# Ledger of designs, part 10: VHH binders against q9xw16

Target 1, 132 residues: q9xw16
Amino acid sequence: MSGWNAYIDTMTAAAPSIKRCAIVGAADGSVWARTEADNVFKASEEELKTFVALFNDVTQVPAKGADIEGVHYVVPRTEESLIFGKKENTGFFAVKTKSAVLIAVYEGPNEVAAQVRKAVESMQTYLNNAGY
Key: E = the ipSAE of ESMFold2; O = the ipSAE of OpenDDE; V2 = 0.75 times the mean of E and O plus 0.25 times the DockQ between their complexes.

## First folded at step 4 (VHH)

Design e8 (framework vhh_6fv0_2)
Fold by ESMFold2-Fast, scan of step 4:
Structure e8 (fold): chain B 132 residues (1-132), chain A 124 residues (1-124)
Amino acid sequence: as target 1 above (132 residues)
Amino acid sequence: QVQLQESGGGLVQPGGSLRLSCAASGFTFSDYYMYWVRQAPEKGLEWVSTISSSGSTIYYKDSVKGRFTVSRDNAKNTLYLQMNSLKPEDAAQYYCATEVTGSYGTEDYYFDYRGQGTQVTVSS
């Protein structure tokens, strides 16, 4: 819905190096909001369903990696509610809340990655506190 | 300054074994995840294995599972990679790596700190 798009705008304003992002349902990967137009987040519903299921056991993720927008990312480690990966100058951070998964794809050096992680984790905290 | 020094590479025949070591200094080794990564000739950098600060959490690339074993000795600031049943596709320069965050305000993920590497050649 358009209401959820405001959170997309907040994240991209906080970390301008986010190229594409989405908020999806944790249970099924259904898209609640995503970047559109020139910055369209291109993941299919089938890919997102597979991706959110990774949070059922994040310890299994490093062995197989993660696919976002048809790109296979290596995920050398995970944290309890955080999956992140990098492929050269491109990377992502994905965090799980009570009912949502936030995915942000960025481009840039590690200084940029830190800013993106902070933006995504701040939104994760906000949504958890709001009951999502 | 983070310093990592790999050793133990060499030439082996397919099916052979090698044990790599990585001597670490310049940071509190026991507080950080450590990684083994490799780069084959004319190819990009490839992640091989991860070990947590305590050694209790370990991950491997699928193609090396059951053949490679990562371990660490925090008292000696040393990381190890035991490689068994080596295949031609394992031939690469092997590096140990870490992600030391907060070093003079730098936020580093994955493989920003690597040593010079140790060469592994698998050939008959």
Scores: ipSAE 0.357, ipTM 0.659, lowest interface PAE 2.8, mean pLDDT 84

Design e9 (framework vhh_6fv0_2)
Fold by ESMFold2-Fast, scan of step 4:
Structure e9 (fold): chain B 132 residues (1-132), chain A 124 residues (1-124)
Amino acid sequence: as target 1 above (132 residues)
Amino acid sequence: QVQLQESGGGLVQPGGSLRLSCAASGFTFSDYYMYWVRQAPEKGLEWVSTISSSGSTIYYKDSVKGRFTVSRDNAKNTLYLQMNSLKPEDAAQYYCATDEGGSYLPDSYYFDYRGQGTQVTVSS
């Protein structure tokens, strides 16, 4: 848990518009690390278990959308190992690695979304190369 | 710069069909995902369908799956939505949209690049 907080810090430093984020187990949605205190990532254990299961077949996601922190997001398209959505000024990017799912919730316009996506995908590449 | 012009809406009875078109200009149409979104009276924008730049990847909202078909003609810079078995719940203003700049535009508060839309009314 303590070691994984360094990866949270790296992502938020790369994209300061990330409001809340978490690293969770790909198999069960168990939290490895998340933002806390004033930026606490509030998704329940049941919600995260449901969310990570979406990566078993991302092509099913656009039809139904995705729920994060009790907020329902429309997900008009997915990419391999990437689910993302936007609702008003709030959005998220979630990527799957071999062992983990990285979830970042942000606030801001589309230019901000591009920065957040880059930060999350860079971390995804790093963790995959590290065997996670 | 981006221009989108919808057409093909109208009044139909439940069970009827309409074909919507979206003429695109001001960007390289064949390089972009295209979307159909709709807004019913007193409701927010709803995503309806997605089609990839090549047309090979297509998604639909669950409630329209099997009834609506999205397609595109990249040579004509035109997006289409074939709507069959129309229901009263499908009545809405329909817009086409794109994610210029590589970012998603799912929400009405961010749709600076959409046309005036085309009205679909479904009633007896």
Scores: ipSAE 0.257, ipTM 0.602, lowest interface PAE 3.8, mean pLDDT 83

Design f1 (framework vhh_6fv0_2)
Fold by ESMFold2-Fast, scan of step 4:
Structure f1 (fold): chain B 132 residues (1-132), chain A 125 residues (1-125)
Amino acid sequence: as target 1 above (132 residues)
Amino acid sequence: QVQLQESGGGLVQPGGSLRLSCAASGFTFSDYYMYWVRQAPEKGLEWVSTISSSGSTIYYKDSVKGRFTVSRDNAKNTLYLQMNSLKPEDAAQYYCATDYSSGSYLDDSYYFDYRGQGTQVTVSS
């Protein structure tokens, strides 16, 4: 229903190793779009509200890590608008735009992670330029 | 090739101190983030601390804040971890690690791809 589903499709096409992803509101973590069916992004609205609040001060994140879909990720470092973490063979990249946070969960080695990061950062740039 | 060699571990009583060192070679040490990670018996790898290439940005796992201090000497290609007020929960094999890099930080993420043999820290009475 929402036009935001097209951006989910664009990201997963650009980086097929993305297993689940979502676009959520930066202010409240409300879901604008997410992967569905067998690959449904399963984070609760309360978890997402907590997660997007991490972008208010990313320097506090490494000490405690981050939780996505009930999975605790170690986050050894952050950048101003980027939080990323890894747990065994899975990882995530999350980027903040003016109005949104994009979250992509992936599986695979470092070469795959680099592709996922590129896809997420490309979408971040596009949405910022579009005023989101 | 990248080589990392840890030293300084040993047996210490609760409340004691140890200073770990990591000698790095085979890469431009001053260009890379460095990490301390540890593994207790029958447990997975646990991240402990991060230090940026210049040493200006430092992060710690919440449970070691105020007790551990990471530092580096880029002229000597050496990473350090000063551990004070050691607790039994700190007993582990300690490894220094660095991010994989193809020559650009923008193409990489933290993954602890390069680790040394580690140095054993035992905390008991």
Scores: ipSAE 0.446, ipTM 0.698, lowest interface PAE 2.0, mean pLDDT 85

Design f2 (framework vhh_6fv0_2)
Fold by ESMFold2-Fast, scan of step 4:
Structure f2 (fold): chain B 132 residues (1-132), chain A 125 residues (1-125)
Amino acid sequence: as target 1 above (132 residues)
Amino acid sequence: QVQLQESGGGLVQPGGSLRLSCAASGFTFSDYYMYWVRQAPEKGLEWVSTISSSGSTIYYKDSVKGRFTVSRDNAKNTLYLQMNSLKPEDAAQYYCATDFESGSYLDDSSYFDYRGQGTQVTVSS
């Protein structure tokens, strides 16, 4: 019953093509909230710790890609506080706020990816403005 | 001006080996990540391997892991792909690539803005 689950619900409502997502601590990758049941976000504690550390220098990420839920993604480009990648019909967007990292895994073509990116970036702006 | 020149492709039988090379010029090779990508007939562009600027971080496509080895020689501005235990499924045009930030997000075919002309790998008996 964490209040953070409301933000998960907001993102998935804004972009229904999000299959799994999570909000994790930027410092340690600790899970604050994630999708559950049939849509459970399955990243391990060790994987998330490694993933959030990528935001220490996003310019190095394209050289090595990113691993989420045991899936290796080629990361074609990064922007400040944004990492995204794709593998076949599956992709992700991850953004860093002051205190959190938001990760959304989706399925579908580029039109769907654009909607997911907008949902994640909107939440990033909201949480930064709320002091998170 | 960025230029990438692949070589080393050819025809081998299943189980054979080839070593691909990519000669890079026009940029500071040692500062940039490098990729090997391939395209089989009637298929899209597939990522094969990534190597970091120093060579210390390396990733492979699942289907080539344990068979292919990427490496680089920063003193020679050259990228390599050692391919062992080649399978018919590995037959493709192979490209080396580097990716500089540009424009809007694009699909798989747009992941790699700078590619060479490629070198053909054929696996058949």
Scores: ipSAE 0.017, ipTM 0.234, lowest interface PAE 5.6, mean pLDDT 81

Design f3 (framework vhh_6fv0_2; at its last look DockQ between E and O 0.64; V2 from the best seeds 0.00; counts 0 for: pae E 6.5 > 2, framework grips, unsure alone 64.3 < 65)
Fold by ESMFold2, look of step 5:
Structure f3 (fold): chain B 132 residues (1-132), chain A 125 residues (1-125)
Amino acid sequence: as target 1 above (132 residues)
Amino acid sequence: QVQLQESGGGLVQPGGSLRLSCAASGFTFSDYYMYWVRQAPEKGLEWVSTISSSGSTIYYKDSVKGRFTVSRDNAKNTLYLQMNSLKPEDAAQYYCATDWESGSSLDDSSYFDYRGQGTQVTVSS
């Protein structure tokens, strides 16, 4: 496959526990690509605009948490370009690149969370090196 | 086997103070982020505070910021929560937690899988 969809496929193949993911524009939350079909990433453009703005100061995020797909997650910590959210047996990792935010929503035990983080951070590095 | 044991809960008047402790064993405590979480009756688990492995980075839920102070002593494998100016809404079972994963001592991606039995904080007469 070509275009931004290939990056979606790469992340989901690297960590099968990713249930939904997306690549969105860091400035406005516009969707560049997302999982489709039976695993549609369902966040609205308005929700995504609010979400990507969290990266303007990640240190403020733990106090309030974050919403994705209408689900509220606690955010127990952040790093400069990474937000980790958790709710029960589900969670997300989101990372910012030069131009984009990568979001991966997963389900499963803690062993799979590490795989998801690795997949998302690997793609973050790849896109940054490619100028995105 | 990861073991976390909370203590220091009790009954306190509104405006009072309590200091919670969490004794940790079965993992390299100094490698991991630690968390305080709480649960009131018929409510879900609520995150309260996070402290990094070194103690240099600390986050608080907005409603406790300025009243609660988390700290850790890595030499004693102990996590602390100083709770001041307690309010009725702070009443809950308090748990310490870690994102330790059995496959790697450096993997810090999951925080609610390992927690203790908790200690009860009651704010009333």
Scores: ipSAE 0.048, ipTM 0.441, lowest interface PAE 6.5, mean pLDDT 83
Fold by ESMFold2-Fast, scan of step 4:
Structure f3 (fold): chain B 132 residues (1-132), chain A 125 residues (1-125)
Amino acid sequence: as target 1 above (132 residues)
Amino acid sequence: QVQLQESGGGLVQPGGSLRLSCAASGFTFSDYYMYWVRQAPEKGLEWVSTISSSGSTIYYKDSVKGRFTVSRDNAKNTLYLQMNSLKPEDAAQYYCATDWESGSSLDDSSYFDYRGQGTQVTVSS
């Protein structure tokens, strides 16, 4: 059956401070998998389409920030395949693979951010090696 | 370990200019991104500008583009913010910041672990 939720489970097991996350298509932001129930990832289809388009020119992102689940995040810098932002005690990491974008929203102190980044980047490497 | 000390703030009239400085010590300044952030009275912390370790990549908040210029002197471990055409909305306590400190090193997984008292910028007639 659908295996994409297994990758979400792997990331949240590696970094339990991930509150919500999703795997979406890089071309259109279509949801392949996301957290559900009490930790449902609530981004709209239009928001996700806008968000994945940010990877087409990451140099424009810091000036304007990024919106996820209706929350505006400050994004002080970007890398070619990585956008991450902060708002008070909340933050996110988003990474692009060949065909997917992984988005993880977390809450907690800076030590938590380091663990979340590691989990998301490990999954990015795995999916790229798997041809995604 | 990480120490950042801001200076150069003051009172200016709208349209005036100020140059802020940040003296850094306790880490290898030339290896890290640096940031300017500000906090206006009764408002939250606001990001203003980013400069890469070499100075080649620079970002600005949209509202300060064309008016503010960030720069750095790695030989002097100093970060600068040249502020021109100052507006009342720019009045704030200004802080220089870097990535956060994890144990004995800096970690680039989060932003704005600033140090020091900051420097006050007031814009009024």
Scores: ipSAE 0.550, ipTM 0.761, lowest interface PAE 1.6, mean pLDDT 85
Fold by OpenDDE, look of step 5:
Parts: structure tokens; sequence; C-alpha cells
Structure f3 (fold): chain B 132 residues (1-132), chain A 125 residues (1-125)
């Protein structure tokens, strides 16, 4: 178990509505850690490469949406280091750190989304402060 | 309580124009992002446009870029969608939506939760 797995555990513990989660390299989408077993994060390498590249110009993402694990999400807006999307009772939050992209896919009512965002943003802050 | 009421829909020919309005009440309209979404028959709800509280940030679905213009009048608590060069594929029930429940314009986790009854846009020759 790598140190990155601990961060997955931290996020999923902080937001129980997170169903799947991954930490990937910001440069190439390589998977550093992800939820596994019954909650395996299933995005392909190609998909993740495409996804992390969205952060190169987040202003274009709303127009196109974002795909994670073969699911297309509406992205109503973005921030410089934040991409979030929704599909029905599911959604995702993705935040970019210096070196990584944290992706959390959640399921539940919109009320739980706020907790998911807080979890990933908290981790974002932590990792940034740690130099990652 | 949050209330949104869309209007301005109708039947137009391809290439025609419509201007939708959304009257908002029950929340501080000027503090929140507003959205236009639409639902065509047998299709899911799809996002059309976003406008920030001040109107300084705007996003469009690719398929409507250059044709649709979102705007807002915070003094009137009204959201607008100018739709030009309408296409048959634009036909849908159009809704304005807000993430008011999030409590701030910075948290869009609950976007699209609040919508009006919608206004029907039909495009047919």
Amino acid sequence: as target 1 above (132 residues)
Amino acid sequence: QVQLQESGGGLVQPGGSLRLSCAASGFTFSDYYMYWVRQAPEKGLEWVSTISSSGSTIYYKDSVKGRFTVSRDNAKNTLYLQMNSLKPEDAAQYYCATDWESGSSLDDSSYFDYRGQGTQVTVSS
C-alpha cells in the first residue's frame, strides 16, 4: 500500500458518499492510487489522460462536459483547479494540485455533494502544502 | 421558497429566434449562479448555459455557442436566454435553474436543483 492510498482512504472517510476515488498524475493521468475491490475506480489510462488535460484550459470544459469511467457528466462551470460535474444522482469533483489530480465520484442527493467537495478540496490543500 | 418561472417559449421555424425569460424570487438572485437547462423528448436534462452572479462569467454548450446569449438583470431578478438561429435539435422544454440551496455562488454542488415549470421551445418548418 502506497502512501497515496492513505489519501484515498482519508477522502472516502471524510465523505461517505464517495463511491470511487482516484489520485492521478496531473501530467499524464497515470494512476497513483484509487479505490479498489467493490468500489474500483474504472477510468482507463486514455480517459484519464484526456481528463487531466482538461485542466490545461478549464474554460472550455463546460461546453463539452467531462467523461469519467465512460460516463458523461455535465460541467456547469469550472474553476482554475476545480472541475465538477453531475449526472442525475451522481457526480464528481476533481481538483488539481501541483502534481496530481484528485477525482471523487459520488452518488446521492445533491446535499451530499458539498461534503464531497470539501473532502477533495481539503486533500488538495494538504497535498499542495506538502509540495504535491 | 425559491421560485423560478420561465417564459418566452413558442413555435418558430428553423433559423428563427426566441427570447426566454426567467423570473426569480425567494432568494437573493444576485448572489447566485444561474443556469439554463433543457430537456427534449426522450432525452435527459442537458445543460445549456451558465452565468455567474455578476454576469462576468458565462459558459455555453458547444452546440449553442454563437447562437444563444445568456444574460441577467439582477435589479429585476430576471434571467434571459436569447436564442438565435434556432435549429430543430434545439426543441425542448427549457428551464432556468439555480444552486440556491448551496448557500453561495461558489458552491455549485446542488446546481439544477431548483427549476421552474419550464417553457416549451418548438422548432419546426
Scores: ipSAE 0.306, ipTM 0.679, lowest interface PAE 1.3, mean pLDDT 90
ESMFold2 (binder alone), look of step 5: mean pLDDT 77; pTM 0.766

Design f4 (framework vhh_6fv0_2)
Fold by ESMFold2-Fast, scan of step 4:
Structure f4 (fold): chain B 132 residues (1-132), chain A 125 residues (1-125)
Amino acid sequence: as target 1 above (132 residues)
Amino acid sequence: QVQLQESGGGLVQPGGSLRLSCAASGFTFSDYYMYWVRQAPEKGLEWVSTISSSGSTIYYKDSVKGRFTVSRDNAKNTLYLQMNSLKPEDAAQYYCATDLEYGSSLDDSYYFDYRGQGTQVTVSS
């Protein structure tokens, strides 16, 4: 409902393999914008609060994995401000900006993962430069 | 093309030890993260351990911490997994994996590219 919906549209247009995505507050996991209708991103408030807290120490994530939309993902490694995981033919990329966390869930073979990562990282750069 | 060849599996009793090796070729081994993954008959593919290109960053699945040690020798293009205090639940086909797809220039995606042969670890008494 906010102007943030335009950024959701930009990411999904750049990487059509993104099935669901959201932009949430880095401090509390509050939803700023998400995909809707048949592609609704359906994480609970408590799950998102837990998920964004993972960015406080990304080195702890590989041992435990990450939960998004009730699905447990294995996260074999993390990078600064980037958590990503894969489960069978699905995966996600999540990046932290100054004020937000962007989460994109995709479906498809490994060949599409790089496009999704580029779309998410491009948006991360844009939002950081915009002061978010 | 990426080629990975695992060895060192076998049959051990609970509490025993095995050392797995993975010989890598077809890519600049020292530039890539490496992984150990396993598949048991009643489970899907499970991630076990990660080691960074330099060997400075290492991660383990919680259930193997303190028992398994991953290491690498970049001069020999070889990845190792030292498995101590083996448990029945560790019985599986073990594969080494990397982020690189065969014939791909995509360096920043994580995925498991195992050869499909692996090395079998059996734990029984």
Scores: ipSAE 0.354, ipTM 0.653, lowest interface PAE 2.8, mean pLDDT 84

Design f5 (framework vhh_6fv0_2)
Fold by ESMFold2-Fast, scan of step 4:
Structure f5 (fold): chain B 132 residues (1-132), chain A 124 residues (1-124)
Amino acid sequence: as target 1 above (132 residues)
Amino acid sequence: QVQLQESGGGLVQPGGSLRLSCAASGFTFSDYYMYWVRQAPEKGLEWVSTISSSGSTIYYKDSVKGRFTVSRDNAKNTLYLQMNSLKPEDAAQYYCATDYEGSSYDDSGYFDYRGQGTQVTVSS
């Protein structure tokens, strides 16, 4: 019922290069689960509310970028349910499901980015099929 | 081998115009998104514009919107950036880039670029 932390554990096990991640409500950015302790995901609910609203019109995102954990990311392009970007040595992938947004922050080269994207998109598919 | 070769940079006065070109080879140019990125002295790489494989989807950095126009000619494997109303803040080394790196489009989210870029200087 309230076991959303298991999905965080699944994603970080599938892509160990994920530094921090969260699953939040698509309507309001409320945190359902996030990484904690040494890898705490530091975004406030107010920042996340702003972030999930970007999925209402992803075509506006590349001109402005996106803010996660107080870091402004360049977003060169978007896809229907995918926002991704980079800032210096960090990057993120965020995907929208029916009722959730999954956000994964990583650090590393292209090989790492590809693995993180695959892990996040696999979870997106799983949650959509589960009705979320 | 992926190769991207930029040209068209130079010295221009504030308010002037330049047209940059990027000649691409070694991959199926018409299948990939292309990007313009720039780097000013003492700054990191800054994304400027995006154009989809067909040319139908285009994005710009907010500060260049209305002044810069990106386009492509898939028959010639060439990407363009028309820069109008140039400002001192636009002075930078300009690079064309793609999210192809060796073998897979799945490496999206990172710029793979080739070549030395083309220098744009804006001064009076």
Scores: ipSAE 0.254, ipTM 0.576, lowest interface PAE 3.7, mean pLDDT 83

Design f6 (framework vhh_6fv0_2)
Fold by ESMFold2-Fast, scan of step 4:
Structure f6 (fold): chain B 132 residues (1-132), chain A 124 residues (1-124)
Amino acid sequence: as target 1 above (132 residues)
Amino acid sequence: QVQLQESGGGLVQPGGSLRLSCAASGFTFSDYYMYWVRQAPEKGLEWVSTISSSGSTIYYKDSVKGRFTVSRDNAKNTLYLQMNSLKPEDAAQYYCATDYPSGSEYDSSYFDYRGQGTQVTVSS
């Protein structure tokens, strides 16, 4: 168990339908860890800075949606520390911790969405308890 | 078991108004977020509006803000969409939708259950 990549591995093992994911700084969107190679999380630094700023007022998100990896997602509702959205067969869950934002992009049928949410929220709880 | 039945669609001229209704059964309506979504010819499903279980939190697609009003009557298990100042681009099949029942594999999914829809045509 060392480095931020171990947490990426834990999430993807818990929900295999996660196609790409990242852990980024909540203040600036700086990448701490992300999936690589054929599953590389491709969001630019500017896009991530914009995305993490959405958590400053999640009530503004549904009207405009959210952009991740150049893909525009519909976000019909938000919760205080959770933004999630869909576009066709692709979806995402993003959660804020004290210091980080976890973003998981998944593909597949609706029945896997609950697994992805559970994996991301479990990691959110773990990192908050670890002081992150 | 979840059943949603839309009504109230029809043909109106640009600038006209329609009120859509959605009758819900088979689940505890007052516990669920409800949504209006639409599908225009040659386009995919488009989210229109969200209303929370109590009705306290409401969201709209930017292009319908100020023209559409969503509301609900939990005593009647009914969702409404008041559509004013209708434009040709609002012509679509309109569906009401809800999340999958909590505790299932779908409990975090948007729009898993939709009704049969009601058609809105905007034409002179």
Scores: ipSAE 0.340, ipTM 0.643, lowest interface PAE 3.0, mean pLDDT 84

Design k1 (framework vhh_3k1k_2)
Fold by ESMFold2-Fast, scan of step 4:
Structure k1 (fold): chain B 132 residues (1-132), chain A 125 residues (1-125)
Amino acid sequence: as target 1 above (132 residues)
Amino acid sequence: QVQLVESGGALVQPGGSLRLSCAASGFTFSDYYMYWYRQAPGKEREWVAGISSSGSTIYYEDSVKGRFTISRDDARNTVYLQMNSLKPEDTAVYYCATDEYWGSYLDDSYYFDYWGQGTQVTVSS
């Protein structure tokens, strides 16, 4: 067990529009930490395993989309170590580090998307520098 | 005010062709990715094709690859979808979309998506 919940708290504080988020293992999608209670991140183990495998070739993702918490998101494009998707007024940002994938689901207008992305990318940088 | 207006949808028989157009206004068109999406009756909206701001990077959904061609005319602020060898499963409302892509920005980048109103394509005999 580790203090990975502190990183969940940090991301949520930096971007309050994040509804649910998780930190999972890049190799297998195992959950290291996630939001709980009223904001529980509900993705299944099998779904997360499938999701993290998308980072093996992000260029194929826009053609297929991505599933998170049983919701199919349209992925308009991908960037280096970044997959993001939209479904109506809901979206997500997911970034890969050396050993982890950070996933943040948000709800709200597009103006909050930039704040969520910044929070997730800042944590990605921090974890990469920490050797994760 | 960002505005996207799709046109060109029609009824065509299987094997036919259509060209859809999306006229954009209210933003610097040449700086943004442009996309086509579609939504068939009873299904979720799905991505069809995308073209980068420079026009050099183009992506297609697997079922349309080789049949559909996305292109853009920045002088006319228009993105096109040329659809060939149309099949009944291509029947859908087609939507134009864009996001803000500022790859040249050093300190900040933003993602905002904008949707058009759609144009109906029906493929049947």
Scores: ipSAE 0.011, ipTM 0.251, lowest interface PAE 9.0, mean pLDDT 80

Design k2 (framework vhh_3k1k_2)
Fold by ESMFold2-Fast, scan of step 4:
Structure k2 (fold): chain B 132 residues (1-132), chain A 125 residues (1-125)
Amino acid sequence: as target 1 above (132 residues)
Amino acid sequence: QVQLVESGGALVQPGGSLRLSCAASGFTFSDYYMYWYRQAPGKEREWVAGISSSGSTIYYEDSVKGRFTISRDDARNTVYLQMNSLKPEDTAVYYCATDESTGSYLDDSYYFDYWGQGTQVTVSS
């Protein structure tokens, strides 16, 4: 889990507006790494299992929305391997790789969201190329 | 270019009703997700409701569920917020917002939120 924390650190360094994030298993939502201490990612195992299952059919997600850390987000649209949500001044981006899902929760306007998406998608590309 | 013009705000008594309208222009309205937000003095801007481009997905903030109804009329390029059983805590400037769901009028930047000037709702006896 320590080795995976280096990727968390890379994403948060690239996008300081990421408040909390995690790397979880795509099959079961098991946590591989997450932000801790003052920025602890608080999603339960049950919530994460439910969340990663959304990638089985992303076309259904806008109708249902998505829950992360007990917060319900409006999901305006999805792409093949991307779910993103908005709630007021907060949002998230979640991307699926071969075996992982990266989730980043942020606060701020759309300019901040763009930077967070770039960081998450860069890590998605890296992990896919690394076989994850 | 892109414009959102809110209207319908007024002073009403607790328990009253109002219908807000947001007239959109400068983009293909039917392709966009539409939102209502509000901001009371000294408070953060708060998300109230959202409706998908097709109108089939609708979400509400918990405190307004059962009292507010969001709808859209793509033929008129308008999104509405019907507000019933108004409470003093509903007092705020209400804003219409959108983000790009299918294409970009701004260099592929679908992250851009477009905000109108707002319309003031005051709930007071």
Scores: ipSAE 0.016, ipTM 0.297, lowest interface PAE 6.8, mean pLDDT 80

Design k3 (framework vhh_3k1k_2)
Fold by ESMFold2-Fast, scan of step 4:
Structure k3 (fold): chain B 132 residues (1-132), chain A 124 residues (1-124)
Amino acid sequence: as target 1 above (132 residues)
Amino acid sequence: QVQLVESGGALVQPGGSLRLSCAASGFTFSDYYMYWYRQAPGKEREWVAGISSSGSTIYYEDSVKGRFTISRDDARNTVYLQMNSLKPEDTAVYYCATDESWGSLDDSYYFDYWGQGTQVTVSS
């Protein structure tokens, strides 16, 4: 458990439609854990630094969208600690905790998006309660 | 069943105006964000505008900001897109969509629901 990879495993077990995900530092986008091998989360250091900075003012995000793994997503709206987007059959949910940002990229029709959101928000609650 | 029906598309001259309508049914319209999307021939579907359930929060894609206005009439379960100063680049099929509470339904149309759309052609 002491490795952050256990939390990646928990999220992907809860929502099998998650194709790739990562837990990154909220301050700098540094990767704490990510999916690997056939499911490697491919975002660059520059992209992650830019992405986590979006949480500084989520109200600006819908006008510009968001980039994850070189893919531009439409972000139709945001909530205080939630950015989500969709591009055809691919989507993401990203949530901010006290010190981390969780990013989950999924593939599938919109009926699976709800399960992915629940998995990510459950982990957000858990990590906030753990002081992260 | 969520149903969205777009109307109002037409052929217009550059610089012209059109108002698109989207009639919604099958969900509590007043509780949900509403959106407009468009798809030009040979291109991906792109987001155009969004309006919150209260109407207080409105978002536009940068290329339409100042030219398009999204609004809603909750008594009529309708969202509108007023398009002014139309350009040939605005030629597309326009779709409306909603994100009715990601996670509240077993099945959902959410953000991805695509009606038949309404064709807007800006030419001459």
Scores: ipSAE 0.042, ipTM 0.435, lowest interface PAE 6.4, mean pLDDT 82

